# Ledger of designs, part 68: VH-VL binders against q9umr5

Target 1, 268 residues: q9umr5
Amino acid sequence: SYKPVIVVHGLFDSSYSFRHLLEYINETHPGTVVTVLDLFDGRESLRPLWEQVQGFREAVVPIMAKAPQGVHLICYSQGGLVCRALLSVMDDHNVDSFISLSSPQMGQYGDTDYLKWLFPTSMRSNLYRICYSPWGQEFSICNYWHDPHHDDLYLNASSFLALINGERDHPNATVWRKNFLRVGHLVLIGGPDDGVITPWQSSFFGFYDANETVLEMEEQLVYLRDSFGLKTLLARGAIVRCPMAGISHTAWHSNRTLYETCIEPWLS
Below, E stands for the ipSAE of ESMFold2; O stands for the ipSAE of OpenDDE; V2 stands for 0.75 times the mean of E and O plus 0.25 times the DockQ between their complexes.

## First folded at step 3 (VH-VL)

Design ga34 (framework fv_mavrilimumab)
Fold by ESMFold2-Fast, scan of step 3:
Structure ga34 (fold): chain C 268 residues (1-268), chain A 123 residues (1-123), chain B 111 residues (1-111)
Amino acid sequence: as target 1 above (268 residues)
Amino acid sequence: QVQLVQSGAEVKKPGASVKVSCKVSGYTLTELSIHWVRQAPGKGLEWMGGFDPEDGETVYAQRFQGRVTMTEDTSTDTAYMELSSLRSEDTAVYYCATQYYDILTGKYPFDYWGQGTMVTVSS
Amino acid sequence: QSVLTQPPSVSGAPGQRVTISCTGSSSNIGAGYDVSWYQQLPGTAPKLLIYGNSNRPSGVPDRFSGSKSGTSASLAITGLQAEDEADYYCQSYDSSLSGWVFGGGTKLTVL
């Protein structure tokens, strides 16, 4: 009776990371068919995001086809951006709830342990030199690197995020917007103690201006222009915001209180 | 480079307790999760429990909950599994195994195994 | 007893291909959890043979390969050799039990 749930993981993740989430779903919605997509695991999560979107698309099509009542997506961290693009490129998706779990929807501008591992001598102020090169855009993390001090470079060089957010024109923008708007609910989850997603408000479509002052979703040009449907979804009552303090980046999929408060209500 | 060496065979009476040790070399216990798996004579493998790094705690299989205790001494890099209220059906070889996160593949295999400890429960 | 179902035995002649199946359900393999395979030679501890569905540890010959589809996984052994005679176990995680599960094991006989 419950709609199937499809889970898309994040950077350097795999299906096992979601064991607690699946346990919670089984307890509250017994009989739910939950599939964690075990594609682009570990180091493969560094592949270009458009390549990941193609692979995940191939995996979700048969699941959606078997569920005429619809499916739910739970997309964690980087996976939330994959799901954003997936919903835009699929002209026949049947997603009811898209649950975005601490995903950098407006981009990332912060030093993290993953970034130090990949680029040990790089600081966030210097990463634009690498990420906005053709070589850098072959790495997923650079596809959503959004340096607020070099916004012109971001707009011209980003092969993924600037396009999917409608910050730069694309021939498919009108079709992508139409497809994305078919989603039933956009559930945004994140919080100030995440420690990785910077600024944390990126999970709610907020982001830094040139002075590193956070502007919220309603002040963003992508919202005001309704570039991919955020203003339309909000007017329709389809956007849910669920911030929670006290949760670190790796704990969003393993915190019972967060699950009960922010995820459980949207799994019909 | 990782090597697991377990304590020697034990014979116990019903109702007794047994404590099996697993000495880890090549890495420290702070870098690895230790799991325990048993195998009754002529039977298959059965997971008993192990350390879950996300919880920071040891998780036990439901069948053994309340009867098994798994501990670690990080100063000696030795893990222990204690099973109480022994019954004849607890006669088995008990294995320790390491699990660690392989960042390159994103996987959590049980990659190294101890040689096994035979525990015989007889009257 | 066993949550993952394996055939009790399989057999093959030297040089041939054999396949060992591992059938799960929606709470384990079907949920997307990875499958590992272990080889146990008579009188020895299990040895990791395949992990993460299809990855081979250092030292495992490429004659051994793994695959996963839907709720099931398979271990394939090509160019079968006498020393391959052993018990083989699949393993996955099960969300309904909140723990790791093993298949019942398959005895491979080289004829």
Scores: ipSAE 0.639, ipTM 0.851, lowest interface PAE 2.0, mean pLDDT 91

Design ga35 (framework fv_mavrilimumab)
Fold by ESMFold2-Fast, scan of step 3:
Structure ga35 (fold): chain C 268 residues (1-268), chain A 123 residues (1-123), chain B 111 residues (1-111)
Amino acid sequence: as target 1 above (268 residues)
Amino acid sequence: QVQLVQSGAEVKKPGASVKVSCKVSGYTLTELSIHWVRQAPGKGLEWMGGFDPEDGETVYAQRFQGRVTMTEDTSTDTAYMELSSLRSEDTAVYYCATQYYDILTGRWPFDYWGQGTMVTVSS
Amino acid sequence: QSVLTQPPSVSGAPGQRVTISCTGSSSNIGAGYDVSWYQQLPGTAPKLLIYGNSNRPSGVPDRFSGSKSGTSASLAITGLQAEDEADYYCQSYDSSLSGWVFGGGTKLTVL
C-alpha cells in the first residue's frame, strides 16, 4: 500500500487547483490517500508564513500519526516554504519524500501580477522599503522577498526565510536542522519558463548575487556552511533535481509529463 | 451584475438534437467559465460539463461524453450546449452557470445561474 | 445515485435551527475539495448560498453558515423563516469522476 500524500498549495491557490495532480496519483498509485490541505486559501495565503506553518502543522499531525510507514509532501510555490519550516519545527515528522514544486527556496526577486495587484506603484528595486518593515513582514510574499542589492536589510528584517535558511542566527537552529535532516528525499522541481519565480533557480536553492548573476546551490553560503543540512542531504544522495523547460508557473501541478518524470518516482 | 439569459423551451422527438444558448452580460465571457447542469422533473442537480480555464478545454461528465458538445461565441458572449440522440430520460430543465475564480477566497463557486431551459422529449 | 449523500428532507418551526448534512468520500470532500451550497426556491433556478465551505456571497444573511470536517459538510440555518422553505444542494469536486458532483438535495419544510 502507498504512503499518504499531503499537498500544500501556494499563493492565491486552493484545493481545486490540484485536481489533475490527484487524478495522476490515482491513476499511477491507486489507493493512495491524498489530502490537499484546505487552509489559507486565496487572500488568506497572504497571512504571515509562521502563522500558516502553525495552521498546517495542526492539520498534518493527525495524518502523520495514522501513517507509521511515513508520508509524502507535495508543496507548490509558496507552499514549499511552508513545508521547509514544517519539517524544521516538527520534532516527530515522518516525511519520506518532500517534493518542492517550483518553490522560491532562496527567495523571490522579481515582479508578479500578484505583487503589482498588492503594490501597484512599486518596482522590484523599491519593494525592499515596504517588505523589510514590520508592517511588510505581516505579508507572506514579503517573508521571502530577497533583494540581492539589500542583502543586509534582508538578513536583519526577514522574519521567516533568513531564519529558516540559517542565514540569521536563531536559538532553535540546531533542533531545526536535526528535524529537517530526518527527511528521506528532497525533490526539487522547477524550470526556466515558469515566468513567476525569479530567479527560477531559486527552486533549486540558487540565487542572485549583488550583480544579479545566479549562483547555484553549491556556491551559496547556506550550503557551504551546511546551515540547515543541504550539504549533508546532498552527500547522502537525498537531494533530487528535476528541472523541466516549457512549464509555466500555474501548470506544474497539471502537466502529465512533469508528473511522470519528477513526481511519480518518489511516491512509493 | 452578471446576468445569464437562456433560450426558450424546446419540445423534441426521440433521436433529435437540441441546442440551448446562454447569453452572458455584465462580464466578458473570456473572464468566466460556463458550466451546464440539468435537473429532471422532481429530481436533483446533475453536472454535465463546463469550460476549464486552466486547461483551456471543455470537460464533459462521463455519462454525456459523445452526446454533448459545449461551445462559446466570445464575439456575442454566448455559450451553447448541444445534446444529441435525445431520449425521454433527457426531459429536464437545463441550466447554465458561471464559475468564477474568487481570488479573495481561492474558491471556484458557480456564482450566477441562468433561468433554465425546459427541454421536453416526447415519447 | 448521488455521489454526495444528503437527507431527503428536514423540517423545523419558525425561529428554530436546522442542520443539513452532506456526506462524501475520500475522492471528494475527504481529498480536501471545498463544498458549496445552493438554495432552490420552488420554480426558480438555484442560487449560490455558501461557497468554499463557509463563505457567504453578498446578500446572504448570516443565519446561513457552512462547515466541513473529514468527508462531510454541513449547512446550518438559524432563526428559520417561512421564505427559507426550499430545496438545498451541496456540491464538491470528485477526483475519481474528474468532475463536479451534487448531493441529492434536501427539501426543507418550515412548519
Scores: ipSAE 0.626, ipTM 0.847, lowest interface PAE 2.1, mean pLDDT 91

Design ga36 (framework fv_mavrilimumab)
Fold by ESMFold2-Fast, scan of step 3:
Structure ga36 (fold): chain C 268 residues (1-268), chain A 123 residues (1-123), chain B 111 residues (1-111)
Amino acid sequence: as target 1 above (268 residues)
Amino acid sequence: QVQLVQSGAEVKKPGASVKVSCKVSGYTLTELSIHWVRQAPGKGLEWMGGFDPEDGETVYAQRFQGRVTMTEDTSTDTAYMELSSLRSEDTAVYYCATQYYDILTGRYYFDYWGQGTMVTVSS
Amino acid sequence: QSVLTQPPSVSGAPGQRVTISCTGSSSNIGAGYDVSWYQQLPGTAPKLLIYGNSNRPSGVPDRFSGSKSGTSASLAITGLQAEDEADYYCQSYDSSLSGWVFGGGTKLTVL
């Protein structure tokens, strides 16, 4: 029998977006119980990420409790950050594979249609003024806005990502690291043609330096300091990198080749 | 805003084909996702298929795969549903409907419906 | 038989409350897909009544409400009126069928 799969959606999204993913899982792993968490859909996906973490946590607890052999998480886009926090705050999670589908793990610094809808006159160069205010931090997208030209403001104002990445101190950091390290596999998926996640290497814990040159995961201070366990996981052989070209942001959960190559091998 | 007007009633013999039209007004047809739903007399609703804008293609319900074809004529803003190899069990009212994605709630639903076209299959 | 199960009929008197159930499975409502409800007056096309489990379109009075729990959904109608006499259909998506599915319909009779 296969472990249950829990799916966490992204910004302005809902469970219906994952219909193809569920079809693929049913074809290759028949009998798998797959639950797409029908919470924080549409505009509610803009709620602060810590609020979303609390709600998703309440939803996953009974699913995990019924599956003593473990569960798998598939977390898309912004949902990957929710899952990062879930794995850190839950003392008793039993997640085997955490599959991150094109999630901005080191943050976002790019103009997108979603951002233009919310802030029509804003450009990536001036959004730090909004996002790093107390008001801006009430929006999920600002919780992972990471302006490489104002890293000092990001470190001081980010109420979510800087804390989860261990870039700023938190009293629970040691416990969060211990909890996160319980995960069996961290499967990172993303690609250059995503068009939304900027830089796309953020899905692999790479990010811009002050000159907008991308530095990969192994050059990041969070990795070098092992702030939440990336270096330890890599040493265990628990990190899987699966980049794929030719896939736009809304297609990660509906591409059969992507599923067969990057997701299917990690479902058990 | 959106209004759907369907073609008139049809009577067909078993083995024939029927092509029902759905004329759209208020929007460009290419901006809409048209789906087809049928209802046999005194029975419930049955989804037949429709355009999936995410995939860029039309998806058909398994039961109708191979017998149904859904097309669009953008020059006249008219959608069509053609059902072949008709049987008496295909006697039903056929509806076209628009599927809408509401970004504020993240939900998909059938917001506008045509008046329906009665198709009777008899010898 | 329909994929989503509804009672074939329900009845109530004017001013009363009725509830119509819609029971699914792990491949549809249980998988996390939302539920919409449609009202069909005699001789007319269906009309959207509720979408996304509990949302009302403009023009639908608040005496109609929807909810979802586990593998099931419910439509509640309070303050019943004679004009509510109609067929009610729930709808969701089914991953095993790769398509939209409707309940068998419930005929509401206002006595």
Scores: ipSAE 0.684, ipTM 0.859, lowest interface PAE 1.8, mean pLDDT 92

Design ga37 (framework fv_mavrilimumab)
Fold by ESMFold2-Fast, scan of step 3:
Structure ga37 (fold): chain C 268 residues (1-268), chain A 123 residues (1-123), chain B 111 residues (1-111)
Amino acid sequence: as target 1 above (268 residues)
Amino acid sequence: QVQLVQSGAEVKKPGASVKVSCKVSGYTLTELSIHWVRQAPGKGLEWMGGFDPEDGETVYAQRFQGRVTMTEDTSTDTAYMELSSLRSEDTAVYYCATQYYDILTGRYGFDYWGQGTMVTVSS
Amino acid sequence: QSVLTQPPSVSGAPGQRVTISCTGSSSNIGAGYDVSWYQQLPGTAPKLLIYGNSNRPSGVPDRFSGSKSGTSASLAITGLQAEDEADYYCQSYDSSLSGWVFGGGTKLTVL
């Protein structure tokens, strides 16, 4: 029988958004138990990411306990960062495939309608003033805001992303790395037509330098230092990269070709 | 405020088709997601299908696929549900309803309902 | 027959508390899909009573509350009143059917 699948949604999202994904899974792997975690939906998705990690952790523990053969995670957008932290803080997770759907793994630096809805008068060049304050760090989107022109502020103020990426020192870093390395496969999905995740290569651990030139994963300090295990996973053959053009941010979980190409092969 | 007004009761013979209308007022039809739900006398609610705005298309419940067609006329702000090859088992009240999405909570519900259209299929 | 199962009837006296259960499976409530509740007075269209498991639309009194756990959901009604006598339906989305599903309905009688 197939391993259970746990789905973690993104910013201003809910379980209903994944109905097509569940339909695809049921068609190709009938009998799979799929659970979309209905926590932190809508505006609650703005809560600090560490708070979300704790809530999602409480929800996944009983699911993992009932599946000794392992589980798969499918984590969309902001949810991919939640899953990154879950894999690091859980010293007993049994995740086989961690499938990251267009998640800003190295952070976000872009003007999108989501930001204008949340901060109507802000633009990306000025958002660091809000996000890198103690008040701003109480909002999930600011937890992974990564302004390449204010990298020192990002490193000093980011209470979430800089810590899970090993860009800041943390006393638990060694344990977090050990836990994360237990994952069977890290499947990274994203593409140039996403329109929200900026730069789109953030979904593949690439990111802007100070001149807004994208440097890929292998050029990142976190990879070179193997801060949380990316270099080890890549050497082990455990990282899968599946870029696809023509897919907008809200369509990653509802595109059949994407599912068949990038997701289906990693569900066992 | 959204109001849904449905067409009047109909009596049809077995094998005929019926087309029920749902007139939208207080809002434009293009900004709403209309669903159809039926209820046989003394029985429960049964979803038949509706417009999915995220997909940009109408989806039908499996048991009605091939017999039901749901359309919209934006010039008159009217939604339609046509059911063909009628049987006595299709005797029911047919409702149109709007699908609500609360962006602040990320939650869905069917918030406005038409008054219902009684369709009687008899020989 | 219904994908979501409800007791066919419940009853209570004025002022009492009743609960109406809605039991689903791994393809609907168990998959994380929200539960909505509808009240249908005799001879009228259904009215949205609860959405998103526990949220109340404007105009619905707080004596109506919803909850969800695992594959099941519950509607609780406190301080029962005669006007609460109605049919109550739960609703969720079902991934195996690719569509919305309703419970079989529960007739609440206020004695």
Scores: ipSAE 0.012, ipTM 0.643, lowest interface PAE 8.5, mean pLDDT 89

Design ga38 (framework fv_mavrilimumab; at its last look DockQ between E and O 0.93; V2 from the best seeds 0.00; counts 0 for: pae E 3.2 > 2, unsure alone 74.7 < 75)
Fold by ESMFold2, look of step 4:
Parts: sequence; structure tokens; C-alpha cells
Structure ga38 (fold): chain C 268 residues (1-268), chain A 123 residues (1-123), chain B 111 residues (1-111)
Amino acid sequence: as target 1 above (268 residues)
Amino acid sequence: QVQLVQSGAEVKKPGASVKVSCKVSGYTLTEYSIHWVRQAPGKGLEWMGGFDPEDGETVYAQRFQGRVTMTEDTSTDTAYMELSSLRSEDTAVYYCATQYYDILTGRYPFDYWGQGTMVTVSS
Amino acid sequence: QSVLTQPPSVSGAPGQRVTISCTGSSSNIGAGYDVSWYQQLPGTAPKLLIYGNSNRPSGVPDRFSGSKSGTSASLAITGLQAEDEADYYCQSYDSSLSGWVFGGGTKLTVL
């Protein structure tokens, strides 16, 4: 009786990382079919995000077709950007709840251990030189890198985030907005102690201005222009914000209180 | 190279306890986790429990819950499995195995195994 | 009885291809959990052959391959050799049991 749940993992992740989340769903919603998409695991999660969107699209189509009443998406970290792109490019999706679990929805501007591993001579202030190059855009991290101090470079070079946010003119804007707006609910989850998503308010469509002051979702141009449907969704009562302190980036899918508070109510 | 060396064979009576050790060399326990798997004579492999590297806690298979304790001594890089209230059906070879997270593939295989410890439970 | 079901035995002649199936459910393989395969020669500890459905550790010959589809997985052995005679086990994670599970094992006989 419960809608199937599709889980999309994040950077340097795999399906096993979500075992606790699946256990919670089994306990509270017995009989629910839950599928963690076993694609782009480990270093394959560094492939360009459009490539990942294509692969995940092919995987979700048969699941959605078997569930005409709808499905839910739980999308973690980088996976939340993949899922938002899916909702925009699929004119036939039937997603009810899109649960964005600590995803960098407005981009990332933070030094992390895996960035140091991948680009050891870089820091956030100079990573734009790598990321806003054709070679850099072949890495998923760079597809959502958002340097608030080099906005012109971001707007011109981003092959992914600037497009799905409608920050750059493109002919698909009306169609993508229409497709995204077919989602039943957008559930935004994140918190100040995440330690990876920078600023953490990116999980709620907040982001830095040029002075690194966080502007919240309603202060963003993409919201004010309703470029991909955020203002419409908020007015419809379809956006749920569920911030929670005290949770590190790798613990969002293994915290029972977070699950019960922010996820469980949306798995109809 | 990673090497796991287990304690020697044991013969126990029903109702007793057994404690098997697993000395690890070629790495530290902080980079790997130890799991315990048993195999009754002529039977298949059965996972008993182990330390989950992502959770930082020990998980026990439900069949053994309440009878098994798994501990580690990081000063000697030695893991222990203690099984209590032994029955004749607990007669088996007990293996320790390492679990390692391969960041490049995102996988958690049981990649290195000890030689096994035969535990015989007889009246 | 085993959460993951394997045939109890398979056989093949030297040089042939054999496959060993591993059938799970929606709480393990079907949930997206990957499959590992282990070889156990008589009187020895298990040895990792395949992990992450299809990855071979260093030192495992490329005549061993793995795949996964739906709720099932398969181990294929090509160019069968006498030393391949062993027991083979599949393994995955199960969310209903909150633990690792093994198949019942398959004895491979080289004729």
C-alpha cells in the first residue's frame, strides 16, 4: 500500500551506506519496496552529473512505470542535485515526495577532505581555476561548485548547476519548470553541523553573496523570478523545511530521530 | 600484507563458553573491522557479527544475540569472539575476517580471513 | 533455509563455462545491496573472488566474473580448471535481518 521509495546516493557512496535508512523504512512502513540505485558507486560518483542523470533516468523509468500511483525519492548530498535534474528533464515522472537529504542545492563552496584528496594543491579560493574549465567540468564536484567571488565564471562555465537553477538563459526553461512542478512535495533537510555542505543553507536553497553573507531561499534571484518553480511550490504549500542540528554529513541517513521527524511523514 | 592468526582448537561441554582470539598484523584495527563467520561441519558460512566501520559499533546477528560478545584490544591488534551457553549445534569452525572500505569502488568486502578455529561441543 | 539460495552443486569439464546462481529477495539483493563471492577449497578458509557484483581483487583470474540483475546474482567461471573444484558462496546485506547473509554454498565439481 505504500508508494515505492527510490534512493539516490551521494559522492563516494554506495547502496550499503543507506542500510540504516532502509531498516527504518522497513520498521515503520512494512512492505514498502525500497530500491537504492546501485549506479555510479565510489569513484564513479565523480562522473559528470549529466551522465549520472542519464543513467539514473534509465534506472527509474521501469520502477515508475510499475507504480502508476507514484513514487518517493530520497536523494542524499550530490544525489539531490541528480534528482532535481531528473524531475526537470522527465516529462513523465510521477514523484510525490522529493526528499532532499543535505544536498548542495545552490552549490558548494567549501574545502573538504575528499576535495583535498582529489585536488591536493587547491583550496576553495582558487578551485574555480580548475572547476570552471572544460577539464574540471568532467568532475561531478565541479558541476555544482559555486564560487560566490567569481559569479561571471560560474554563470558561463557551469555545465549543470547554472542550467538546472535557471541562472543562465536556455530554451528548456519553461519545460523544465513545468516538469519540476509536478512533484507533490519538496522536503528540504540539512543543518549547521553537517561539516561538508558549505554553506549548509545550500540544502535549503540559501547561498552566499559576494561578501559570504548567506541569503536565504526567498532572497535568491532564482526564487524571486520563480525560474524553476520554487516560488510556486512554496505558495502551493509544497515545500517542507526540516533543519536539524547535531548531525554530521555522513550521519543523515543513519539518525533515527532525523528519520522520524523529517522523512517518515512523507512516505505515504 | 594483512594476516589474521586465530587461537587453537577448543573442546567444550554443553553450557560452557568459548573465547576465540584473532591477532591481526599488516594493518591496525582502526583501518579495518573484524567480523566473525562460522561453518558447521559439512555446512555453509554463517555471519555471527562484527564491527561496522561506518557506524563505529558492533552488530550481532539476531540468532546469536544475547549469547555472543565481540571485543577488540587495539593495543595488541587482537579481536575476540566469546560464545556462551554452548550447544552441540555450535560445533563449527569459527573464522575471523577483515572488512575494508574501498573508496575507489565504494565496496565493503570480507577480504582477508583467518585460518579458522575448530570448536567442538561434546558431552 | 538460507536467505540467499544457491544450487547445491554444479559440474563442468575442463575448459568449459559454468555459472552459479544466487537468488535473494527485495530485502537484500533487490534493495540494491551488492553481491560478493567467495571460493573455499577443501580444508581451507574462504577466499574473496568477486566483490561489488563484478569487481575482481588483484590476483583473481579474469575467467571469474560476476553479475547482478533484479534479486539475483551469478558467478561465471570460464576456462574451467581442475583447481577450481571448490565450494562457492555468495554474500550480500539484508535490511530485514540487519546483517550480512551468505548463500547456502555450491559445490563445483570438475569432471
Scores: ipSAE 0.477, ipTM 0.793, lowest interface PAE 3.2, mean pLDDT 91
Fold by ESMFold2-Fast, scan of step 3:
Structure ga38 (fold): chain C 268 residues (1-268), chain A 123 residues (1-123), chain B 111 residues (1-111)
Amino acid sequence: as target 1 above (268 residues)
Amino acid sequence: QVQLVQSGAEVKKPGASVKVSCKVSGYTLTEYSIHWVRQAPGKGLEWMGGFDPEDGETVYAQRFQGRVTMTEDTSTDTAYMELSSLRSEDTAVYYCATQYYDILTGRYPFDYWGQGTMVTVSS
Amino acid sequence: QSVLTQPPSVSGAPGQRVTISCTGSSSNIGAGYDVSWYQQLPGTAPKLLIYGNSNRPSGVPDRFSGSKSGTSASLAITGLQAEDEADYYCQSYDSSLSGWVFGGGTKLTVL
């Protein structure tokens, strides 16, 4: 029988958005128990990411407990960061495949309609003024805002991303790394036509330097220092990269070809 | 404020078709979808179909596929549901309902309902 | 076909609390799809009472509340009043049917 699949949604999203993904899974892996976590939907997706991690943790514990053979995670957009933290804070997770579906793993630096809705008068060059304040860190978007022109402020003020990436020290870093390394496979999915995740290579742990030139995962200090286990996972053969062009941000969970190519092989 | 007004009661013979209309007025959002739900006398609610804006197409419940057609005249804000090959078990009140995407909650509520149209199939 | 299961009837006296259950399966509520509740007064169209598990539309008093756990959902009515006498329906999405599904309905009788 197939391992259960847990789905974690993104910013301004809901469980209903994944109806096509569930249809695909049922067609190719009939009998799979799939649960989309309907927590932090809509505006609640703006709550601080550590608060979301706590809530999703409470929801995944009973699902994991019922599946001694393991579970798979499919985590979309902002949800991929929630899942990153879940895998680090849970001493007893039994996740086999962690499928990160167009998630800003190294952060976000781009003008999008989501940001204009929340901060209508701010541009990406000025958002650091709000996001790197205590008030700004009460919003999920600001928890992974990564301004490459103010990296010192990002490192000092980020209450979430800088900590889970090991870019700033934390007392729990060693335990978080040990927990994360229990994952069977880290499947990274994303593409150049996403239109929201900026740079799109953030989904593959690439990111801008101070000149807005993208440096890939293997050039990141996070990788080189093996801060939470990326270098170890890659050496173990546990990281899968599956880029696909032609897919917009809201279509990753409803594209059949994407599913068959990048997701289906990892659902054992 | 918001009102869904449906066409009047119909009496049909078995094998006939019926077309029910639903006029939407006062809706403040520019985008919404119409769904159709029926209720046989003394029975519960049964979803028949509706427009899925993400897919850009109308989705019908399996048991009505091939017998039901749902259309819209956007110029008059009027939706239609046509059910063909009527049987006595199609006797029911037919409701239209609006559905929208609520970004604040991430939900898709069926927020307003028409008054219902009684369709009686008898011979 | 998958249909959400509700008790056919429930009753209470004015001022009391009643709860109405809605039991689904792994293809609907268990899959994570949210639950809405509708109130149908005699001879009228259904009215949205609760959506997205626990959200109240404008005009619905806070004595109506919804919750969801596992494969089931519940509607709670506190401070029961005579005008609450109606049929109540739960609703969710079902991935096996690729469509919306309703519960069988619960008739609430106020003593």
Scores: ipSAE 0.719, ipTM 0.873, lowest interface PAE 1.5, mean pLDDT 91
Fold by OpenDDE, look of step 4:
Structure ga38 (fold): chain C 268 residues (1-268), chain A 123 residues (1-123), chain B 111 residues (1-111)
Amino acid sequence: as target 1 above (268 residues)
Amino acid sequence: QVQLVQSGAEVKKPGASVKVSCKVSGYTLTEYSIHWVRQAPGKGLEWMGGFDPEDGETVYAQRFQGRVTMTEDTSTDTAYMELSSLRSEDTAVYYCATQYYDILTGRYPFDYWGQGTMVTVSS
Amino acid sequence: QSVLTQPPSVSGAPGQRVTISCTGSSSNIGAGYDVSWYQQLPGTAPKLLIYGNSNRPSGVPDRFSGSKSGTSASLAITGLQAEDEADYYCQSYDSSLSGWVFGGGTKLTVL
């Protein structure tokens, strides 16, 4: 039988957003138990990401316990960061494939419709004033805001991304790395036509330098220092990069070609 | 203030077609998605189809595919549902309903319904 | 015959608490899809009562509540009133049918 699939949604999503994905899985892998976790939907997805991690942890533990052979995670957009953190804090997870579906794994630095909604008078160049405050860090979007022009503020104020990346020292960094390395495969999916994830290379752990030049994963300090295990995973052939053009952010979970090419191979 | 006003009752012969209209007021058809649900006398609700704003297309229930056509006239804020090859089993009250995306909850509720149109199919 | 299963009828006295169950499968409620509830008074169109498992639209009293667990959902009505006598339908999305589905309906009688 196929391993159970757990789906974690993104910002402002609901389970309905994944109706096509579930259809595809049912068609290609009949009998697969798929669960879209109905937690922190809508505006609740704006809650601090660590709170979300705790909630999702409580939901996945029973599922994992009933699947001793392992489970697969499909985590979309903001959900990809939640899942990465989840796998970092869980010392007993049994995740085979962790599929990161267009997630800002290395953070976000760009003007999007989501940002305009929350901060209608703010631009990306000034958002650091809000996001790197104690008040700002109470919003999920600010938990992975990564301003390349204010690295000092990011490193000191980011209560989520900087920690799971091991960019700021903390007592659990070694254990979190060990836990995350329990994954069988890390499947990174994204593309240049996403329109939301900025830069889109963030889905592949690429990101801006101080001059807003995009550097790839292998050039990032978190990779070079193997702070949370990226270098180790790559070395063991556990990282899969699946870029695809022509897909907008809200279509990653609904595109059949994308599913067949980037998701389906890792659900066996 | 939001209202859905449907066309009047219809009596049809088997094999004929019926076209029910649903006029929207209080908002435009571009703001909300229209769905159709029917209810046979003394029976439950049955979803027939509707516009999916995420997919940008009309989706029909499998049972009615090939026999139902849903259209909209944005100039008159009117939605239409045409059902062909009518059978006695198609005797029912047909409802139009709106669906919208609520960003606060992340849900797609069916918030407003028309008054219903009785369609009777008899020899 | 309905994709979602409801009891045909429930009853309660004024002031009592009643619950209406809605049982689905792994392709709808069990897959994590939301459940909505509709109230249909005799001779009228359905009215949205609960959406997103537990959310109430404006105008719906807080004595109506919804919950979901596993492959089933439940509508609870506290402080039952005479005007609550109606048919109640649950609704969800089914991935195998690629469409919205309703329960068979439950007739609530206020004694």
Scores: ipSAE 0.368, ipTM 0.784, lowest interface PAE 2.1, mean pLDDT 93
ESMFold2 (binder alone), look of step 4: mean pLDDT 88; pTM 0.920

